VH-VL binders against p0dw94. Designs and how they scored, part 34

Target 1, 243 residues: p0dw94
Amino acid sequence: PAGTPAGAGASAGIGSDTGSNASEDSDMFPTIVFGDTVIERKEYVAALKAQHGAARLYFRQTYGVDPAEDGWDKAHDGEVPCRWLASRAIDELRRRHAAYLIGVDLGQVADDSYASIVARMEAVNSGNAELKSDGGIVYGRTGFDIDSYLSYELSALKNAYTGDESNPGMSLSDDEVRRYYDEHDWTKDGVDGKTPLDEVRGNVKAQMRSERYDELVSQRAEAIDVTDLPWDALYRFTAGRLG
Key: E = the ipSAE of ESMFold2; O = the ipSAE of OpenDDE; V2 = 0.75 times the mean of E and O plus 0.25 times the DockQ between their complexes.

## First folded at step 10 (VH-VL; framework fv_ucenprubart)

Design w2 (at its last look DockQ between E and O 0.78; V2 from the best seeds 0.00; counts 0 for: pae E 3.9 > 2)
Fold by ESMFold2, look of step 10:
Structure w2 (fold): chain C 243 residues (1-243), chain A 119 residues (1-119), chain B 108 residues (1-108)
Amino acid sequence: as target 1 above (243 residues)
Amino acid sequence: QVQLVQSGAEVKKPGASVKVSCKASGYTFTSSYYMHWVRQAPGQGLEWMGLINPSKDSTWYAQKFQGRVTMTRDTSTSTVYMELSSLRSEDTAVYYCARGRLFSYFDYWGQGTLVTVSS
Amino acid sequence: EIVLTQSPDFQSVTPKEKVTITCQASQSIRSYLLWYQQKPDQSPKLLIKKASQSFSGVPSRFSGSGSGTDFTLTINSLEAEDAATYYCHQSYSLPPYTFGGGTKVEIK
């Protein structure tokens, strides 16, 4: 299996597949399992769509090619764009499922399944529509698509974790905070050198908690073993989706 | 090859502190690996005490040891330290350091350090 | 905290006989169960990871099975060098991590 390359990019993708049921694609989509959780075709396709721009940016910057123009199946120094994209989609799903599994452990969500996430999104959307119909006030977005709901819910899971000092890693001693402060640069407008710890203590703690949560998610994602996935079948499915 | 070498046996009185060292070699000390501490009282099972990430100097302690345990590291010597204060007779145990990632197995263990707390 | 309950605490077994050790978790740990072997005056050694995957260099007579809450370590034909204490361990939950109480296996 190919590793996830570094990169960032637009979330724009080739044609949306949300709400589509392509029978030929479902016949070719292999069974993918993360531990006990089956990965649905729709969530994999959504992950491909979300990472599509990053793949195009990576190949343009690294090799001077755009897979959308030059083909997704041509190797460049041993890297094949559709395989790169497939691996990146799997890596993003690992991180997402890892964050949800932490949420399960804390009783924030019932499970990490895609169906459960969609059901919660639909319930929120339905409730907002009903409230507006009755003349009530709806704050923020009145309707989520799956990408926006995932971003919203993942942020909520992180905030719930980092905002509770009883969660593992979130209780910070004064010594830990001071060592972290001493090992990093802290600046404020109009202050020469480091801003005194007493003035930035809250920011230091928030950054420490955020980094510790991200470490936790990364470590749980690494524990999701993808070595034995049917990678060849997944690559074929991915190439067919992009052609 | 990976090795974890711990400091020698200690005899302490109740109320004292002990500081056990674990020197790592054969891998990149400031990596994604954590150093865990696990103890074993005589004739008893294994008990996880906590961990340190040597790269980030972040620590997570079992609730039972909060306030009594401190884990630190020295990146220049690739050494992790575990200090346990306010010792009691039930703290008599072999203390192991063990290398592992979070949510994973311990692949290398130190030889153990016997700490005896005697009245 | 996830409690792991091993059974039996102790067994004395005739050489070449089958040894079965069970570990029950107080809640699902999926496949995040590990088995360690500890001989007298030695550090623990990993035998089985992810419930059923043998670690490198582990004799084929050792096998693991199970998922969810019920797990088994099997020694198909006990050898003299297998006399040891065996521990299950979970690394599924957020810290703290937990161990079973151990199963001491002796040769009759």
Scores: ipSAE 0.444, ipTM 0.746, lowest interface PAE 2.8, mean pLDDT 87
Fold by OpenDDE, look of step 10:
Structure w2 (fold): chain C 243 residues (1-243), chain A 119 residues (1-119), chain B 108 residues (1-108)
Amino acid sequence: as target 1 above (243 residues)
Amino acid sequence: QVQLVQSGAEVKKPGASVKVSCKASGYTFTSSYYMHWVRQAPGQGLEWMGLINPSKDSTWYAQKFQGRVTMTRDTSTSTVYMELSSLRSEDTAVYYCARGRLFSYFDYWGQGTLVTVSS
Amino acid sequence: EIVLTQSPDFQSVTPKEKVTITCQASQSIRSYLLWYQQKPDQSPKLLIKKASQSFSGVPSRFSGSGSGTDFTLTINSLEAEDAATYYCHQSYSLPPYTFGGGTKVEIK
């Protein structure tokens, strides 16, 4: 008996920006500003897409429901999936912009605007294209899309920050390192038990710096006030994008 | 109510060390708040010295005080300590602890601790 | 390091008069400016956050304005209890945190 292949359930993705006739009012992206930085529609939509899976997982785990099947506007114990998703998207954007603002403080980037990020991406892509045209070897991706570029650049910013001990929080005392080491498990492949500090000191410091950086980003993100955002309009916009 | 209570005034000789305490109450000591230290020389402005994260036991010091200042915390007593070594006459100041988040404001201050450095 | 320059350093003002204090940043700090009040023999107290938001318990006669590099603290009608030194502080940048030089306001 030939087992009928289980139909690949069409992942109801976030609708493409192509103008289906949903009511003109639901498609208008509200003006969102983080301090002096305007959040672009494309930027927000990308953040929604990035958090879409997490939202579904959260509601499945918390309430036993899949918003993609049961509806994104249905409330569960006071939580509405589309609103939850919108909030998560904003939080992601806050963290991203916070990281870039740290980079601005260090002089690594000029500003945290989406346009500036895109411009840098395009410059990198153009440079790689030219290099390739000239017979050069481009190692890795021949071109970035915006998501891959964001990931790349944010990682670069983090590495640059954590790689310089003169940056705030990146100077670690021996006592701090020892305490941190004692409080965590350090295992090495093929070695039974806790690896001696002298063998993992670099890793310990790297992890400490990484965590401190993440905390810094989080703190700066929290400092971005979003209380006055047009949340209702944002929820409507989000709902309109969720099929 | 949030309160920060500092130790009493100190008189020290040049080259000595001073350790000032700041006991926090009225909030979760290991929450997202940092404890900052700010000093003020007589008739002068405010000068930020550094901060400690009581939860993570991480410290950030101003470059001017790097190597001379040590900030520590005791979670059991909700107390932060600031130790300044190699004291000079220029270190004569009122030292304040202040609660605050990063990239935010100092919402509560200790009453201040006068440290006098005299020969 | 961001430098905050306050002006003036000193003001002697008659009660009920308007007081204006300025703070200029060496670079843009957007709206992340704070104002503190310090009365004689007291700790500083927060007055204004985010350049223009009054902190809890602050009298309405205190107001803040500005963005970018130029900021102003205004006391619309000076009261005797307002005799203090006022400091601007920026929360925009990474540490180290910096304060303005202060403006001492005295009552005539």
Scores: ipSAE 0.712, ipTM 0.864, lowest interface PAE 0.7, mean pLDDT 92
ESMFold2 (binder alone), look of step 10: mean pLDDT 92; pTM 0.931
ESMFold2, look of step 11: ipSAE 0.274; ipTM 0.652
ESMFold2 (binder alone), look of step 11: mean pLDDT 92; pTM 0.930
OpenDDE, look of step 11: ipSAE 0.576; ipTM 0.809

Design w3 (at its last look DockQ between E and O 0.77; V2 from the best seeds 0.00; counts 0 for: pae E 3.6 > 2)
Fold by OpenDDE, look of step 10:
Structure w3 (fold): chain C 243 residues (1-243), chain A 119 residues (1-119), chain B 108 residues (1-108)
Amino acid sequence: as target 1 above (243 residues)
Amino acid sequence: QVQLVQSGAEVKKPGASVKVSCKASGYTFTSYYYMHWVRQAPGQGLEWMGLINPSKDSTWYAQKFQGRVTMTRDTSTSTVYMELSSLRSEDTAVYYCARGRLFSYFDYWGQGTLVTVSS
Amino acid sequence: EIVLTQSPDFQSVTPKEKVTITCQASQSIRKYLLWYQQKPDQSPKLLIKKASQSFSGVPSRFSGSGSGTDFTLTINSLEAEDAATYYCHQSDSLPPYTFGGGTKVEIK
C-alpha cells in the first residue's frame, strides 16, 4: 500500500500588501532610518518573509510552540514571536546595509539605498533585454527579481572585497594561514585524513578571507544604531502582517 | 574593572626587532573587542598601527607598517603582542594598546611602552 | 585614508575662557568622529564619541559638534585640569584609522 504523501502544510504566508480591512493604524509602516539611509517598507516586509521560517523554528525548538498555530503575539518566557521576528528582520537589514556601506567605502556602489539597488537591478535587466533583442546570448539569469539581485550583488561585493589582498584583513601571513589550517579539518573527497596544507592553501586562504569579511560586515552592522527605532510601531506593523 | 597592562620600556639597535605585550583583564578577552596599537613619537601626534581580533586571530595593519609589524594573541593569558622588525630611529615612540570595536572608539588604553631605537 | 586636519595647533587660554578646536576631514564622516584628551605623560582618554556624545565621566563643559567634514570640540569654561593635547579621530570607514595632528591647550 503506497503511503499517501503527507500534504504540504499550507505555509501561513505573510499577508500580501493588498489586504484592505486591517485597521488603518496597523498598516502604517513607521519611519525607519539606518544612519542616513531610510529603510523602505518593501525592504522590511521582504526581510520579515525571509526570517519567518527561522522564527517559527526558533520557537518550536526553544519553547515547543509554533507561532503560526499558537499566535504570534503570545509571550513565552518573556519572548514574543512577532517582536522576535521584527528584531531578526532588522538584524538582517543591518547586515545587508552594512555590506553595502563597505562597498560604498570602497567605491563599488554609490549608496546603500533601496532605490539605488532597484535602479541597478533595472539597469542590468534592461541591458540583458537589449542584448537579447539584438540577437545576443545572455548567459545565466536573463532577469532578476529584487531578492535574486540582492543575493547576486551582495555576493559580487563579497567576492570583489575578498579577491583584493589590499583590502583590510585580506592580507594573510604564512603564520596566520598555518595556524588556521592547524585549527581546522581539511578533507578532500576520496582522500583519507587531513589534506596537506600545500594542496589546500588556496582554499584555506579563501575561507579565512570569507570569514574575515563576514566579521567585518557583522561589526559594521552592529555599528548601525537601532536603539532609537520606533519599535512599538514596528511591532504593531509586524503583527498586522502575520496571519 | 577593565585594565590593559603593557610590558616595560625597551632599548633596541637599528635593524633589531621589538615585541611589546599587552595583558588584558576585567572583560572577556575573546569577546567582540579588538585590540588596537597606536604609537606616538616624542612630541608628535598619535599614529594608528593596526588591530587584532583576539577571538578570530585576524589582523589589519596600516600600510606603513605592512611587512614589519606582526600582531599576535595568547588567549590562555589574555595577552596581545605587537612585534615590530627592522627598527629605525624613527620608530622611537611610546606604543599603546587600546581596546575597541571596529567602527567605534577606544575606551581603554594601556599605560604605554617606550621603545627607543639608538645606535 | 581620511586625513584629519586640526586647528589651531596650539592655544594658550585663560581659565574660565571658552576653547574651540576644529577638525576638518578630507572626506565626509558619517558618524564615528571621536575626540580624545591626552595629558602629559598619560594615555589618551576618550571625551566625545559619534561627534557629539559625551563619554561617561566627561565633564559637561566639554561638547562636540559638527557633521560632514567639519567638526568642533568646545570647552565652555576652561579649567586648569584641562591643560592637555586634544585629538580628533575617525573610525568611520574601513581601516586605516586616522588621527588629527592634535591641539595643545595650555593655561595662561
Scores: ipSAE 0.052, ipTM 0.650, lowest interface PAE 3.1, mean pLDDT 89
Fold by ESMFold2, look of step 10:
Structure w3 (fold): chain C 243 residues (1-243), chain A 119 residues (1-119), chain B 108 residues (1-108)
Amino acid sequence: as target 1 above (243 residues)
Amino acid sequence: QVQLVQSGAEVKKPGASVKVSCKASGYTFTSYYYMHWVRQAPGQGLEWMGLINPSKDSTWYAQKFQGRVTMTRDTSTSTVYMELSSLRSEDTAVYYCARGRLFSYFDYWGQGTLVTVSS
Amino acid sequence: EIVLTQSPDFQSVTPKEKVTITCQASQSIRKYLLWYQQKPDQSPKLLIKKASQSFSGVPSRFSGSGSGTDFTLTINSLEAEDAATYYCHQSDSLPPYTFGGGTKVEIK
């Protein structure tokens, strides 16, 4: 189920280097806006952490180096690991915000802001805590952190979209399903030839719908223009966080 | 330079089908760009009919045309086709193909194809 | 489906005078409104994107304004070559993409 009502906002939390005095330039998060939506420092920092492994893998496979050991500031054929990571984090935020904006278009959520998502999470958590305090039974998730709530809500948005044939792209003709089936391998081990379409039609349709939703999200993300972000300031902030 | 060249005018009887082609050149056909179809009846406004993604062979039709319209493509000739079936006199219109990304404006248009449906 | 309602349907305007065309959306589309110009027997041409951003090569006499549900196209000093039909269009959201009914502008 998607589109939980928004609750009261929270404003706590900071990301800071606890080891020593930090430069205000290296710790200052620039103003980042996706269309009408301000990107919060916390959601950017979370995206950096989530993409950290991808950056290490990329530089290891491409250049034979590990930025976590060899440094995040050194260029390799014009690519600087902290800048690559920053760009990757922005791209991941674009995809997430895009999925939420599709939800906004369908009236499933009010907006794509991080603050709104946190408020919904806190409302759900508070409702569950109140039910438990009154002696009621709470089944399933009893408390979310932001990462688990984002995963849960994004999955709910996708399921709501793909489960409604009236949504754009979700009504599939027999000819479209046949063409998709013909272009993919539906064989099973030990069976000659493809599994007949009538036996896998539901699976074929589900895969088509999932791919079309992902395509829609990707296209929505590309429509979020990031060309004019304060990239130099963002790179400096990112480099300071990776120390 | 990007160019969209459509097939020539058609005259059809009610109940028939018409298939209009749109050949693209001057850009990578299988890219981020979708091909949209927009029609305009004589003296009337513009009406969006649907779109196709040439890279993924995925289509999105306006509800009014669902069940009557089919959009296909041939990547070897960089050509998109729009077929409208069960034609009626109110389907008489100029049919345009137009290039655009999914959440964006149409930057290039074909010259239009007049389809006339008359008894 | 977002319905766009244009007004007026038709204007006959003396050269050098100001033309104002309005477009109302059935729900908020924020700033994501487009304006197209279409001359007889020609394909439409983009004039304005994002409610107020002129497209490349569009004369400065064309301007757009508005947000939410109410939008305006202005031609500050009508030229003879501006005789055309003008359409608003929205691409803010998911398909279907929709157009306004059009406003025909003629020279008096």
Scores: ipSAE 0.318, ipTM 0.675, lowest interface PAE 3.6, mean pLDDT 86
ESMFold2 (binder alone), look of step 10: mean pLDDT 91; pTM 0.913

Design w4 (at its last look DockQ between E and O 0.62; V2 from the best seeds 0.00; counts 0 for: pae E 3.2 > 2)
Fold by OpenDDE, look of step 10:
Structure w4 (fold): chain C 243 residues (1-243), chain A 119 residues (1-119), chain B 108 residues (1-108)
Amino acid sequence: as target 1 above (243 residues)
Amino acid sequence: QVQLVQSGAEVKKPGASVKVSCKASGYTFTSYYYMHWVRQAPGQGLEWMGLINPSKDSTWYAQKFQGRVTMTRDTSTSTVYMELSSLRSEDTAVYYCARGRLFSYFDYWGQGTLVTVSS
Amino acid sequence: EIVLTQSPDFQSVTPKEKVTITCQASQSIRSYLLWYQQKPDQSPKLLIKYASKSFSGVPSRFSGSGSGTDFTLTINSLEAEDAATYYCHQSSSLPPYTFGGGTKVEIK
């Protein structure tokens, strides 16, 4: 008797923006500002969605509970899942905006506003559509959604930054490279032992630059003050979005 | 309490090198804090020279000092070093180390090290 | 490179009077302006962070304001101990960092 596979329990996702009858007060997104940039509801909700799985995993690993089953508002050793998730979402947004602000400082993008990002996405999508209509071949993605575009553009910003040795932290001395190489394992598929530096020098430098860039983004993110955010309102909003 | 203690005053001849030390205490040396170097010529303003990330051993130098300045760290002693070569009379100044994060502020300063360059 | 221009360079002020120091940036630095105080034969000390936030232990008579390109440090009632040189500093951009030229405040 072939045992019927247990039905994949519907992962209680973050509720769609279509306002079911939750109390009018819980649906109001508070005004959130990073410096001089207003955070939009849409980008916050997207950040919540992105961090939702991480939140569940954290509470499962730390406390042996799944907030999706046990409740997002239940405190565990002083930690509340919905608040934890909100905080993680804000941290994600801080990192994103920090990366864009670095790009702004370098003249790579005009500003870090969500509207500006969307406008650039739309421009790219329109350009690709036009090219297709003209019989051109669009290699890769024919159209971006906002999440895909963010990933694409952030990667492009990182690559542009790390690809220019004149940018802060991107100049590497031979001694630095050698030290870094000595402190890490470098293996190639099918080769036993540590690969000689001369064969992996480019990879070593790329990794060093990547890490330095990430540190820079982290530093910039930390400089975005979020202490004065309307956290209570944000927690209520977050809780209202969690089934 | 956070403290930055610098080495003593130096007298050097033109063309020589000077190495100033800054010992940090009261916090995790290899945390997210950078160590900056700022100098001040007699009766003049503050001039940023560069910074070092003690954790990653990465440096940024002001263009004016590129090729002449070297910043290093010793994690075992929580000490940062600034070496300035090819000294000139114009390099006569008090040199400060200062702790700070990027895009933030300098919250703690060393007591300063006077470097005098004279013939 | 971002240039910070302070004004005035020098002020001689009677105790209990208001002191105003300005710092103008060559481009927008948003709120990433710092104010430092340096007394004679001492290291600089942080007074104001991010244009308007007082650092720990700073007397309430010190305040900062401004955004973008124009910033002001105000000492509401000057005390004798406030005789010092004040510097603005920007942290908005990647290195290099820059300081204003400084404003020396003396007591009459």
Scores: ipSAE 0.275, ipTM 0.720, lowest interface PAE 1.7, mean pLDDT 90
Fold by ESMFold2, look of step 10:
Structure w4 (fold): chain C 243 residues (1-243), chain A 119 residues (1-119), chain B 108 residues (1-108)
Amino acid sequence: as target 1 above (243 residues)
Amino acid sequence: QVQLVQSGAEVKKPGASVKVSCKASGYTFTSYYYMHWVRQAPGQGLEWMGLINPSKDSTWYAQKFQGRVTMTRDTSTSTVYMELSSLRSEDTAVYYCARGRLFSYFDYWGQGTLVTVSS
Amino acid sequence: EIVLTQSPDFQSVTPKEKVTITCQASQSIRSYLLWYQQKPDQSPKLLIKYASKSFSGVPSRFSGSGSGTDFTLTINSLEAEDAATYYCHQSSSLPPYTFGGGTKVEIK
């Protein structure tokens, strides 16, 4: 054809023969975006696997069925197990991304992208390997997989937030602490009566801060708008993964 | 329908305090919604003062107002209160309550309460 | 604290012509910017959420754009009822929540 360069096989026939297999799974996973952040196929699949048991428990308790045995695509009173699972996986990703976005606001991390988290994990793993090779001592965890790194980093973000009284919700008045103590059971095993506030004040404050942080994350997750995601494509992808 | 109704206009002397009320209706008062307070001096822009979570009875105040503002609530009447003490002439403003989830827009606003501080 | 710098402070615009208002954040707020309209003696009303998404009941002549630090509100063809003060606002970040200084738009 006119305009085709002579020489190496850059023709359309050669390109079409060699380009199909590596793209098939990517073509099935739709583009999912939380605000400006692309959701990676890998993190979605991990969220599905993490929520699999919750879906089975919900359908067992509610409808007396187990989707793993009865099928993931059969409706039960208007609820379809694979769609329920997909929605729950998205909600869990919203929560994780929300925690990272709070960290972005505090300058603790650059962004909430999965790719950035993986890059940081790999840099840490490489640095630890180099330190061992140079005769240095590596304390604590010597290598991460993505699940362990996520747990580590999420815990660090929470600790950084709750450990700074200048952060929203972390400055606790004596009145607030007293009310929280009054609303909860602070009895110790083997001790009659409620443990005095003065003996548990640090634990009361820590629990209050933890709960307030979790509420903040939940509110931030709700602010990630998912109503216009390509839900039909996501449901099809999810159903295909479950068989 | 969600409605926020504020108390009427007030005139105060410098050094006094003012307490503005905001009565909520049309939704569950002790829910995930926060009540924010925003003021506007005559001819000026909007200034966020702080918030209260009616469910947890917890507050967060802008640094400018820390030590002078107190926000409280009464769950039996679904009412939030904002008290500003040690008033100065620069506190003359319309004070609004506004409902919103955290990290979200304010979806409902009260009608505003004019507080005038004059000697 | 995130400072929102809004410009211009004031515009006098011929009816049916385009109005452009800008808002610049002191640090990236990604797409988490809102626009409010306030008419004299009224409470503010939400126009645009998430930088570019119209709120319910907002006429199509209003649009928003931008991300990061630079945002724009556009009124494509100014109507008489659009004479108002417009505020940008960020509340998708941690408190304190902040507003731009406002842009008063009036009819020539």
Scores: ipSAE 0.363, ipTM 0.692, lowest interface PAE 3.2, mean pLDDT 85
ESMFold2 (binder alone), look of step 10: mean pLDDT 91; pTM 0.918

